# VH-VL binders against Small ribosomal subunit protein mS42, part 27

Target 1, 220 residues: Small ribosomal subunit protein mS42, of Schizosaccharomyces pombe (o74379)
Amino acid sequence: MSFQQRFARALDVGYKNFLSKDAVRNIFAYDNHLRGLVQKECKIHQTPYRVPSDLMVQSASDPARANLFNYSSQLVNHDFFFSGLISPERPSADADLGAINLKPGIDASFGSFGELKSQMVDVGNSVFGDGWLWLVYSPEKSLFSLLCTYNASNAFLWGTGFPKFRTNAIVPLLCVNLWQYAYLDDYGLNGKKMYITKWWDMINWTVVNNRFQATRIESL
Below, E stands for the ipSAE of ESMFold2; O stands for the ipSAE of OpenDDE; V2 stands for 0.75 times the mean of E and O plus 0.25 times the DockQ between their complexes.

## First folded at step 12 (VH-VL; framework fv_lacutamab)

Design v5 (from m3 with heavy chain T53P T55S N57G P58T T59N; at its last look DockQ between E and O 0.77; V2 from the best seeds 0.00; counts 0 for: pae E 2.03 > 2)
Fold by ESMFold2, look of step 12:
Structure v5 (fold): chain C 220 residues (1-220), chain A 120 residues (1-120), chain B 107 residues (1-107)
Amino acid sequence: as target 1 above (220 residues)
Amino acid sequence: QIQLVQSGSELKKPGASVKVSCKASGYTFTSYYMNWVRQAPGQGLEWIGWINPNSGGTNYAEDFKGRFVFSLDTSVSTAYLQISSLKAEDTAVYFCARDYRYSYGAFDIWGQGTTVTVSS
Amino acid sequence: DIQMTQSPSFLSASVGDRVTITCRASQSISSYLAWYQQKPGQPPKLLIYAASSLQSGVPDRFSGSGSGTDYTLTISSLQAEDVAVYYCQQSYRTPYTFGGGTKVEIK
């Protein structure tokens, strides 16, 4: 299904206690605008139109295609962000059931889920400018950590000297959109901390665990 | 529907051991941490620790390390609390409780409690 | 360890009164706070999790608020069946700790 179709209920009613329907609609309108810009950039560079994740990888190391990277990366980030939220249709209890597998690693890396929340709120609120905050896993270190990326940068290609190559050195598990367009409508310029705090309650820990378990399966 | 049923009350002498059982039903036993909480007569609630029913991993509050041991039998969806070298101050009601949301650590289902009385 | 200071220890109020119970943590707990009701001879019953989220099946007259170190349980209109001891509990960091309890009675 299309990105818009997958989140039709959220576009209709928003995310209770997190984002109003108008805020969600504005974010998705920007997402649609970026999709148009990606198509335009593909024509400019005579690059075949493909899914945003492919375009992101293809353009990552090419300064002449910086716009194509930025637009496609932001689309990938939007998908990851919204896919990690508890949908308006699914109960919170189901969303938290995946957390049992994460708890030992979260406790070892941060002390607790509560301490992880505190760190995400503090780090996210301290980001100056637009960007993204990520929870990532390092298979090499067997450790969860936080990663902050600026502007349209993302965690999927982070830490590669050759970003056109995919690696599993750092595996993103969840993110929160720290661009002003994500929180301005409902929280205002001074409400970034509250936005991140409310976002925490919306995390679908089953999705996060599925992403974590997929890393272990892919390593086989 | 969802319930935790604990074993019956115990009367013990100082120095003895006791094993309290907590049988879960109506939910997937291995999907929720099991917590143990005690309440001495006329007193408040005191967290003893938790056990991960999927891995067997444990966390004990410092005052309960050593003599208090959690265990599991996942084939019958049952958690156990064993207390060795019982002392008079171990007299209390012992509750099992499941952790509702790991991201918040709240206990939504409690066993009915098991009274352990230690009397010389 | 995080100490939870609950006040008052005892409260007597009339049916219909607004009742407020407070809980202070020795450090910030980022809304990792639950409220429980315990009636005589019964296990505790979860009322509020995450400081302000109402547990399913709990009457709307119960509400939770607060952030950081200071948290409040409010009963908007006390009912006869609300006679119980109320406890707060933090889950921000192990060991999890409870407040000392507040006994609520009808006068």
Scores: ipSAE 0.638, ipTM 0.858, lowest interface PAE 2.0, mean pLDDT 89
Fold by OpenDDE, look of step 12:
Structure v5 (fold): chain C 220 residues (1-220), chain A 120 residues (1-120), chain B 107 residues (1-107)
Amino acid sequence: as target 1 above (220 residues)
Amino acid sequence: QIQLVQSGSELKKPGASVKVSCKASGYTFTSYYMNWVRQAPGQGLEWIGWINPNSGGTNYAEDFKGRFVFSLDTSVSTAYLQISSLKAEDTAVYFCARDYRYSYGAFDIWGQGTTVTVSS
Amino acid sequence: DIQMTQSPSFLSASVGDRVTITCRASQSISSYLAWYQQKPGQPPKLLIYAASSLQSGVPDRFSGSGSGTDYTLTISSLQAEDVAVYYCQQSYRTPYTFGGGTKVEIK
């Protein structure tokens, strides 16, 4: 199933045992709103409209284009988040195969998938405010790690480094949305932990593995 | 049909070796970890370890390190458990079990079991 | 190692009864728990994985619940064919460990 098909289907039925159709509609309504804001910012800055990923990269180092960056980055994050999920109806057989392929690296980095889950749930739940929690891979270290970004920032920019920060190249593999609008409808103010817990079961590990394998090919 | 078929019962003396086979069919052998579990007579289940059929990587529980060795013949989709220097306490039914594709590490397909009896 | 304490060790109930088996881990296992049914002379059969997910082909009278360290297997209406030994198993980390088992019989 393509991302577009999942998107359309998710709006109708939601993600079973994770997000209601109303919660999904709310998130995608916000996504559409962000798209409109990106267009407005492009006009303000006389920048041709491009895909959000390009606009994000172009505006990342320019304080004058902070809004363009934030809106574009959030769109990238949304896309990355939802594209990493299984189908709303959860035909999980193919999606789960990726987990087996990632097991050696996950075991080496975290000890086990169980430990990884525990850490992601705990770290995600401990984050105060809006942000994103990422699983990333370091080709140089051949290890997986967790990265937390705040607001609309993302792990993609960390991989390229910031002028003021010395960062090792990392590759994002998956993320979970920690913004309150992502979980309040279904889980409430104190439901963040449960939200992340349920999210874990919705991960498409085949997609994660494909992202991981792509990185390994580029490093060769 | 997805199934695991194990070799027949074994009777051995203390100090001898035994090699149990587990043949997989109906699925891609290299796509699933293979676990080994034993059950002594009238006792519960005990996890021995797993082997990755794709890479050959292994993980043994501490109590089974040394005398228990996993091996593969991928050409015939078969996993092996070899036990050396057999002891009376090794008397048990030995199961191979496929790790579920889901990351939760449950075992969805089991062999029928192989009885290994160690007696003087 | 993570120890799994299963209770009760033995359970006798009537057909149609609600049956509950409990498994407690020595530490949190984050729902990495499976339940198995084993009949005499047979290998274990997977019933529940991920603490609450029903394995395909398993009757819906079986259900799993719990979080953290405490987990429960429930048979909503016990049937004659459910006579067996049941095991919980944690897969949170290696070594994987099993509960001691619960023998379920019909009165």
Scores: ipSAE 0.809, ipTM 0.910, lowest interface PAE 0.6, mean pLDDT 92
ESMFold2 (binder alone), look of step 12: mean pLDDT 94; pTM 0.961

## First folded at step 13 (VH-VL; framework fv_lacutamab)

Design w1 (from v4 with light chain Y96W; at its last look DockQ between E and O 0.07; V2 from the best seeds 0.00; counts 0 for: pae E 12.1 > 2, placed apart)
Fold by ESMFold2, look of step 13:
Formats: C-alpha cells, structure tokens, sequence
Structure w1 (fold): chain C 220 residues (1-220), chain A 120 residues (1-120), chain B 107 residues (1-107)
C-alpha cells in the first residue's frame, strides 16, 4: 500500500491530542513532494527508480547524488516516524504491552521510561535547526541511547561508514521529527518542547519492541 | 474477569516469618509486573517493590532490602511476599498490584489486601 | 527519593461542589503521576494515569491536570459516593512514592 493509504485514518482525523488532521495532511503533502524530487533525481543520474529505502542505501556514499540521498532518507524517516505512532483507531493499551520487554533495558540505560521521556524532551528541544531524534540500541554495549541526526540524515546507516568516522553499529528503534514543518502548524515556532511532550504519549511501544526483538534475533 | 486474590490475614510474633500469596486470574500473569504496597494502620501507601513476572527478577525499595523477598510460582499464576524477622513496625495491610501501563507506571488491579499483625 | 506533598490533608465540601486536591513533587516528574481513590476497607482504585488520562469506567466528573512538579485532581461536582481518601503516586523514578493522602468528606 502507498504511504498515504497506510495512514488514511490519520489523514482523515489526525492524532488526538498530538497533531491535527491539517498538520498531518501538510506533512504528507511534503512527503509527496519529496517523492517527486526522488523521481527527478533518478532521471538526472540515470538511476533506476526503486523504493526510497533502496535509493537511500545506494546513494549514501555518493557525493554526486547527495540530493537523492537526502530526499530518499527523509522519506524513510517519515515512514519510520509514523509507523511508530499509535494508530488513531486503536486503543493505546495494546500498544503499551510491548514495553515489558524493553523495560529492563530502558531502566538500565535511562533509569525509567519517565526519565527517558525527560531526556528526549530536553535533548530534542536543545537541537538548533532541523533534524531527527532517535532512540537506538547498541548490540555491542547492550544499551539504549539517544542519537541526534541533522537535516535528512538518519540512524539506519550509522556505523556503516556513514556518517564517516562512526564505526559502532546501532539499531534505530524510534524517532521523532524535529523539522519545523512537523510542529509549526499546531505548536508554533516556540512550541517544540510541547510537541515532543505530546508525541511521547503517541509512541507505539509494541512497534518499538518488535524492532528491538528483530535486532536480538539477528545478533544470535 | 481480571482479579488478584490474596491469602488471609496473619497474626505473628516478633522474629517470625510470614508469606503472603497473590493469585492472578483473567490475564496472562507473566505479561505484567507485580508490585507490592503496604499500608500501616491509619497511614498512607508505601511502595515495597516489584517483581518481573517474566524473569523472576525483583526490585526493592531501599528500606525493604533484606527481610522482604518476592517470589513467583508461574504455574499457578501466583506472586509471593515473604517477610522474615518480623518487627512490630511491619504491622500493615499488604497489597499486590498489577503494573498497568509500563510507559506510565500506574496500578490498575489491586488485591484485596492481607493484614499482617505483629505483636508479642 | 521523590517526595510527594499532597494538600489539603482533609477536605469537607457539599454535594455539588467543585473540589481540588493538589500534589507537588520534589522535582519534575514529567506527568508521570497517577491518582487513586481508596474507600474504607477497600484497596485503592485507579482514577487517573499520566497526570490527565481518565481510567476506563471512572466518572467524567474526575479530571487531572498539571505538569512539572504541580498536579491537581478535580472533582467537578462532588457526589456522596466520592467520600474517600485520595492519593497521588509518581512513577518517574524508583522508588515509586505516594502522597500522604487527602480525606474528602461531605459536610
């Protein structure tokens, strides 16, 4: 299904107490614009069109195709962000059950879910400019941590030589969009802190846990 | 129907031990941490700790480390609180409570309470 | 440990009155706060979680608000059946701690 089809209910009603339907529609309109830019870049560079995740990987180390990377990476980031939210039509209780498996690691890494929330709000609000905040897991350290990426950069390729000089592999589990277009409509330029605070209540911890468990299986 | 049923009241002498049971029904026992909370006569609520019902790993508030021991029998969906070397100050109602929302840490289902009285 | 200071400790009001109970944490707890109602001879009953989320089956005359260190439970129109002791509880940092309680009575 297309990106917009997978989130049709959110386009219709928004996310209660987080993002209005108009804000969601504006973000998705930008997502569609980026898809057009990806097609244009593929033509310019004679790169066969593929799904954004493939284009992101293919273009990651190629300075000549930096635009293709930026646009495709942002599309992948959008998908990851919205896929990690509680669906507008499903109760949050089901989404929270996945947190039981995360709790020991979250407690060890941050002290508690509450302390993780505080750190994500504080770190996210301190980011000057546009970017993304990630919850990531390090199999090597057996710990969770926070990662900021700027502009369209992402956590999916971290430790694969991108960005350069980062060698430790990490697994992204969750992200929040810190670009102004994500929060300006509903929260204003000075409302980033409240936006991140409201986003916290929308996290689908079952999705986060599924992403975490896939990491655990692969490392066996 | 989700329910926590605790064992009956206990009258003990100082220095004795007591084991309070908390039997869960109506839900998957190992999917929810079990907490223990006490309430001394005429007093407020005091968190003792929790046990991870999946792993059996307990966490205790500092004031309760040592004499207070949590355990499980998952085959009968039961959590236990054992208190050794009982003191008069341990006189209280002891509740088990299910951890409802891990991301928020609230207790939605409580046992009926077990009164433990410690007197000479 | 995070201290939870609850006020008032005792409250007497008429049926139909709007009543408020406050809970102050010794540090910011980021809305990691629950409210419980306890009637004599009964275990506590969850009313509010995450500072403002109403638990299923709880009458909508109960509401929670606040952020940071300061939180409020409001009963918009007190009923005779609301006579109880009310407790707040933080779940921001272990050990979980409760407020001292607020006993609510009808005049």
Amino acid sequence: as target 1 above (220 residues)
Amino acid sequence: QIQLVQSGSELKKPGASVKVSCKASGYTFTSYYMNWVRQAPGQGLEWIGWINTNTGNPTYAEDFKGRFVFSLDTSVSTAYLQISSLKAEDTAVYFCARDFRYSYGAFDIWGQGTTVTVSS
Amino acid sequence: DIQMTQSPSFLSASVGDRVTITCRASQSISSYLAWYQQKPGQPPKLLIYAASSLQSGVPDRFSGSGSGTDYTLTISSLQAEDVAVYYCQQSYRTPWTFGGGTKVEIK
Scores: ipSAE 0.713, ipTM 0.885, lowest interface PAE 1.5, mean pLDDT 90
Fold by OpenDDE, look of step 13:
Structure w1 (fold): chain C 220 residues (1-220), chain A 120 residues (1-120), chain B 107 residues (1-107)
Amino acid sequence: as target 1 above (220 residues)
Amino acid sequence: QIQLVQSGSELKKPGASVKVSCKASGYTFTSYYMNWVRQAPGQGLEWIGWINTNTGNPTYAEDFKGRFVFSLDTSVSTAYLQISSLKAEDTAVYFCARDFRYSYGAFDIWGQGTTVTVSS
Amino acid sequence: DIQMTQSPSFLSASVGDRVTITCRASQSISSYLAWYQQKPGQPPKLLIYAASSLQSGVPDRFSGSGSGTDYTLTISSLQAEDVAVYYCQQSYRTPWTFGGGTKVEIK
């Protein structure tokens, strides 16, 4: 199922125990708004409209195209975020099975999944302002770590790399949206911690594992 | 049916060794960590450790390091617990238990238990 | 190691009663808690995982709640078949540790 299909389905059912239909609707509206803004920026800069990931890469080094970068990057982040979630209907209890290949590394890096959860919740809750919290993998170091990016910045372009360029210095595996619009509807101004806590239960570890394995294969 | 079937009861002398087997069926053996838990007579549950059924890498609780050894035979979907230099205090029911949720570490499938009695 | 203090150790109640068992961890375990039911001569049976998630096939009269260090198993209406010893277990940090157990009997 594509991101758009999942998102569309979520409009009907929401993410049980995580995001209401109304919350999803608002996020979806914002996503569509961003897409419109990307189109506007493309016209301004006489750039053909492409997928957000390409536009993000193309505009990343140009201060004059900062808006295009921000809008496209945010769309990429949205896609990555929601693609890492279980189905809105949670049809399969086996989404957690993908964690088996991650467990040794997670245990080595953080001590346990419990400790990882605790750290992600605490770090995410401590972030002031808008941003994203990432779980990333370093193939060179064989270590997992947390990375926080602010505003529309992401872990894909962190350092020198984007997945398309196979610069595997840091590989994003999952992320959580820390923008206020992502959690205000259901959790309120003081509900950020609970939001991240509930997000943890929505992680599709099979997807995370696929991302992890893909990078490992390419690096070997 | 998803199940874990363990080997039969054991009666051993102090200093002897015992090897308990746990055969899995009904699911992909190498997709779940296998845990070992013991229960002394009339006592509570004690976690011994786990083994990564995919890599074969074991992890032991500190109190069980040395004499307790986990092993696998993936060809027959079986996990083993070997206890050497048995002591009277090792008398207990030993359970194998599947780790169902890696993210939360809950044991959803249990073997029926193997009673190991160490007596002079 | 994380110590799990379970209370009470023994509980006697009537059929239909609301029963509550508590488990306290020596530190926060971020909802990494499971509840098990063990009947005589049988292995433990998973009831609740992740503090509040009901295992498939378990009657809905069982429920789990709590956060941080304090957690509760509730049987909304105790049945005769619920006579057993109940254990909590933390999976936040190795080694995994269990509570001391609560023996539940019918009056």
Scores: ipSAE 0.854, ipTM 0.930, lowest interface PAE 0.5, mean pLDDT 93
ESMFold2 (binder alone), look of step 13: mean pLDDT 94; pTM 0.957
ESMFold2, look of step 14: ipSAE 0.005; ipTM 0.575
ESMFold2 (binder alone), look of step 14: mean pLDDT 94; pTM 0.957
OpenDDE, look of step 14: ipSAE 0.684; ipTM 0.873

Design w2 (from v4 with heavy chain N35H; at its last look DockQ between E and O 0.75; V2 from the best seeds 0.61)
Fold by OpenDDE, look of step 13:
Structure w2 (fold): chain C 220 residues (1-220), chain A 120 residues (1-120), chain B 107 residues (1-107)
Amino acid sequence: as target 1 above (220 residues)
Amino acid sequence: QIQLVQSGSELKKPGASVKVSCKASGYTFTSYYMHWVRQAPGQGLEWIGWINTNTGNPTYAEDFKGRFVFSLDTSVSTAYLQISSLKAEDTAVYFCARDFRYSYGAFDIWGQGTTVTVSS
Amino acid sequence: DIQMTQSPSFLSASVGDRVTITCRASQSISSYLAWYQQKPGQPPKLLIYAASSLQSGVPDRFSGSGSGTDYTLTISSLQAEDVAVYYCQQSYRTPYTFGGGTKVEIK
């Protein structure tokens, strides 16, 4: 299922125990708004409209195209965020099956999944302002770590997140949206911690594992 | 159906060894960590350790390091617990238990238990 | 190691009563807490995982709540078949540890 299909489905049912239909609708509206802004920037800069990932890479080193970069990067982040979630309806329990392959590395890096959760919740909650919290893997070091990016910045510029833009420094595996619009509807101004806590239960560890394994194979 | 079936009761002398088996069926054996838990007569539950059924890597609680050894035969979806140099205090029911798939470390499927009695 | 203090050790109540069992961890375990039911001669049965998630097939009269260090198992209406020993278990970090257990009986 594509991101857009999942997003569309979430509009109907929401993410149970995480995001209401109304919250998803607002996020979806913002996503569409960003897409419109990307199109506008493409016209301004006489750049053909492409997928956000390509536009992000193309505009990353050009200060004159900062808006295009920000808008496209945010779309990429949205896609990555939601693609890392279980189905809105959670029809299959198999979504967490991939965790077994991550456990050795997670245990070595953080001590346990519980400790990883605790750290992501605490670090995410401590972030002031808008941004993203990432779980990343370093193939060279064989270690997992947390990375925080601000605003629309992402971990892909440092890693192998896209087939056309690959580095072996770090690999993004999952992220959580720390922008206020992502959690205010359901959790309120003081609900960031709970938001991240509930997000944890929505992680599709099979997807995370696939991302992890793909990078490992390429690096070997 | 999903189940874990353990080997039968064991009666051993102090200093002897015992090997308990836990055969899995109804699910992909290598997709779940296997835990071992024991329960002395009339006592509570005690976690011994776990084994990664995919890699075979075991982890033991500190109190169980040395004499307790986890092993696998993935070809028959079986996990083993071997206890060497048995002591009277090792008398207990030993359970194998499957780690729940949601990475929360809960045990959703249990073997029926194997009673190991150590007496002179 | 994380110590799990379970209370009470023994509980006697009537059918239909609301029953509450508590478990306190020596440190925060971030909801990595499970509840088990064990009847005589049987292995433990998973009731609740992730502090508040009901295991499939478990009656909805069972519920779990709590956060940080303090957690609670609640039986909204105690039934005769609920006579058993109940255990909490943390999986926040190794070694995994269990509470001391709560024996529940019917008056």
Scores: ipSAE 0.396, ipTM 0.794, lowest interface PAE 1.8, mean pLDDT 91
Fold by ESMFold2, look of step 13:
Structure w2 (fold): chain C 220 residues (1-220), chain A 120 residues (1-120), chain B 107 residues (1-107)
Amino acid sequence: as target 1 above (220 residues)
Amino acid sequence: QIQLVQSGSELKKPGASVKVSCKASGYTFTSYYMHWVRQAPGQGLEWIGWINTNTGNPTYAEDFKGRFVFSLDTSVSTAYLQISSLKAEDTAVYFCARDFRYSYGAFDIWGQGTTVTVSS
Amino acid sequence: DIQMTQSPSFLSASVGDRVTITCRASQSISSYLAWYQQKPGQPPKLLIYAASSLQSGVPDRFSGSGSGTDYTLTISSLQAEDVAVYYCQQSYRTPYTFGGGTKVEIK
């Protein structure tokens, strides 16, 4: 099922109190444009077409295919971002239930969910330029933390051999899109803080917990 | 019907102990933290702490550490508050309350309250 | 600890009046605020969570607003059944704390 098909309701009505349908449609138009660019890059580099996550991994260490990495990574980030939101098709009854399993770790790492919100808003608003803010988990430290990535970079390859010399394996659980195209239409250039604040209320903590629980099963 | 049903009122002498029960029904007990809140006569509400109903791990407000102990019996969906070495100042209505909104911490279901009176 | 200060402590108004209750936190609580109604002999009843989200089954004459340190509960048209004590509560940081309460009466 295509990205547009999976989020047809969001394209139709947007995300109430967060993103208008026009803002969602603009993001998806950019996503579609990037998919065209991925196809062109695959032809240029004689790289067999694969799903964006595979192309991202294959191109990550290859400077000649930097464009392919950037485009495919951004597609993966878009999917992760929207998949982590409370769906307009299935309103948020019990969307918060996943938070019970996260709460001990969130409290240990940040003090509280409220303090996590404050840190995400403050850190996200302080990012100069375009990028992504992530909630990540370190199995080694048994702690959650925040990670900023710039431009099309991502948290999925953190703890691999790229970049070399990173010592921590981490697992991304949640992200917010800090590129201007995500918030400009509804919030304006000076509205990033409010955008992140409104995004907080749209987090599907059941999805976040499912991502967390999958990590713990893999670690056992 | 989602309910929290607490044990009946208690009249105690100073130095005694009391154990208040809070039985949950109509929902999955281990999916929601249980909080304890008290209200002294003519006073407002005071948060005592919570217990993680999945792990049994409690957290107490500083003024309640020591004499106040939370526990669970998940087989009967029941939370307990035990207060030892009772003092006159412990006279209050004690409520259990379910935390349904962990990302924002709000209590959507409350027990009816248990009056603990400490005198003479 | 975060102290919650409610104003006024006491309020008398006529049926149909717009009523406003204010809650001030001693530090920013990022909308981690709930409002409760407590009638005599009853436990508190949740009205508003996350500063502005109306709890299911609560009449829409109740609304919440505010951010940072300053929050407001509004009853757009006071009804006789709204006679109660109202409490705010923060959940930003332990220990969770309640405001001192606002007793609302009908003139």
Scores: ipSAE 0.733, ipTM 0.892, lowest interface PAE 1.4, mean pLDDT 90
ESMFold2 (binder alone), look of step 13: mean pLDDT 94; pTM 0.960

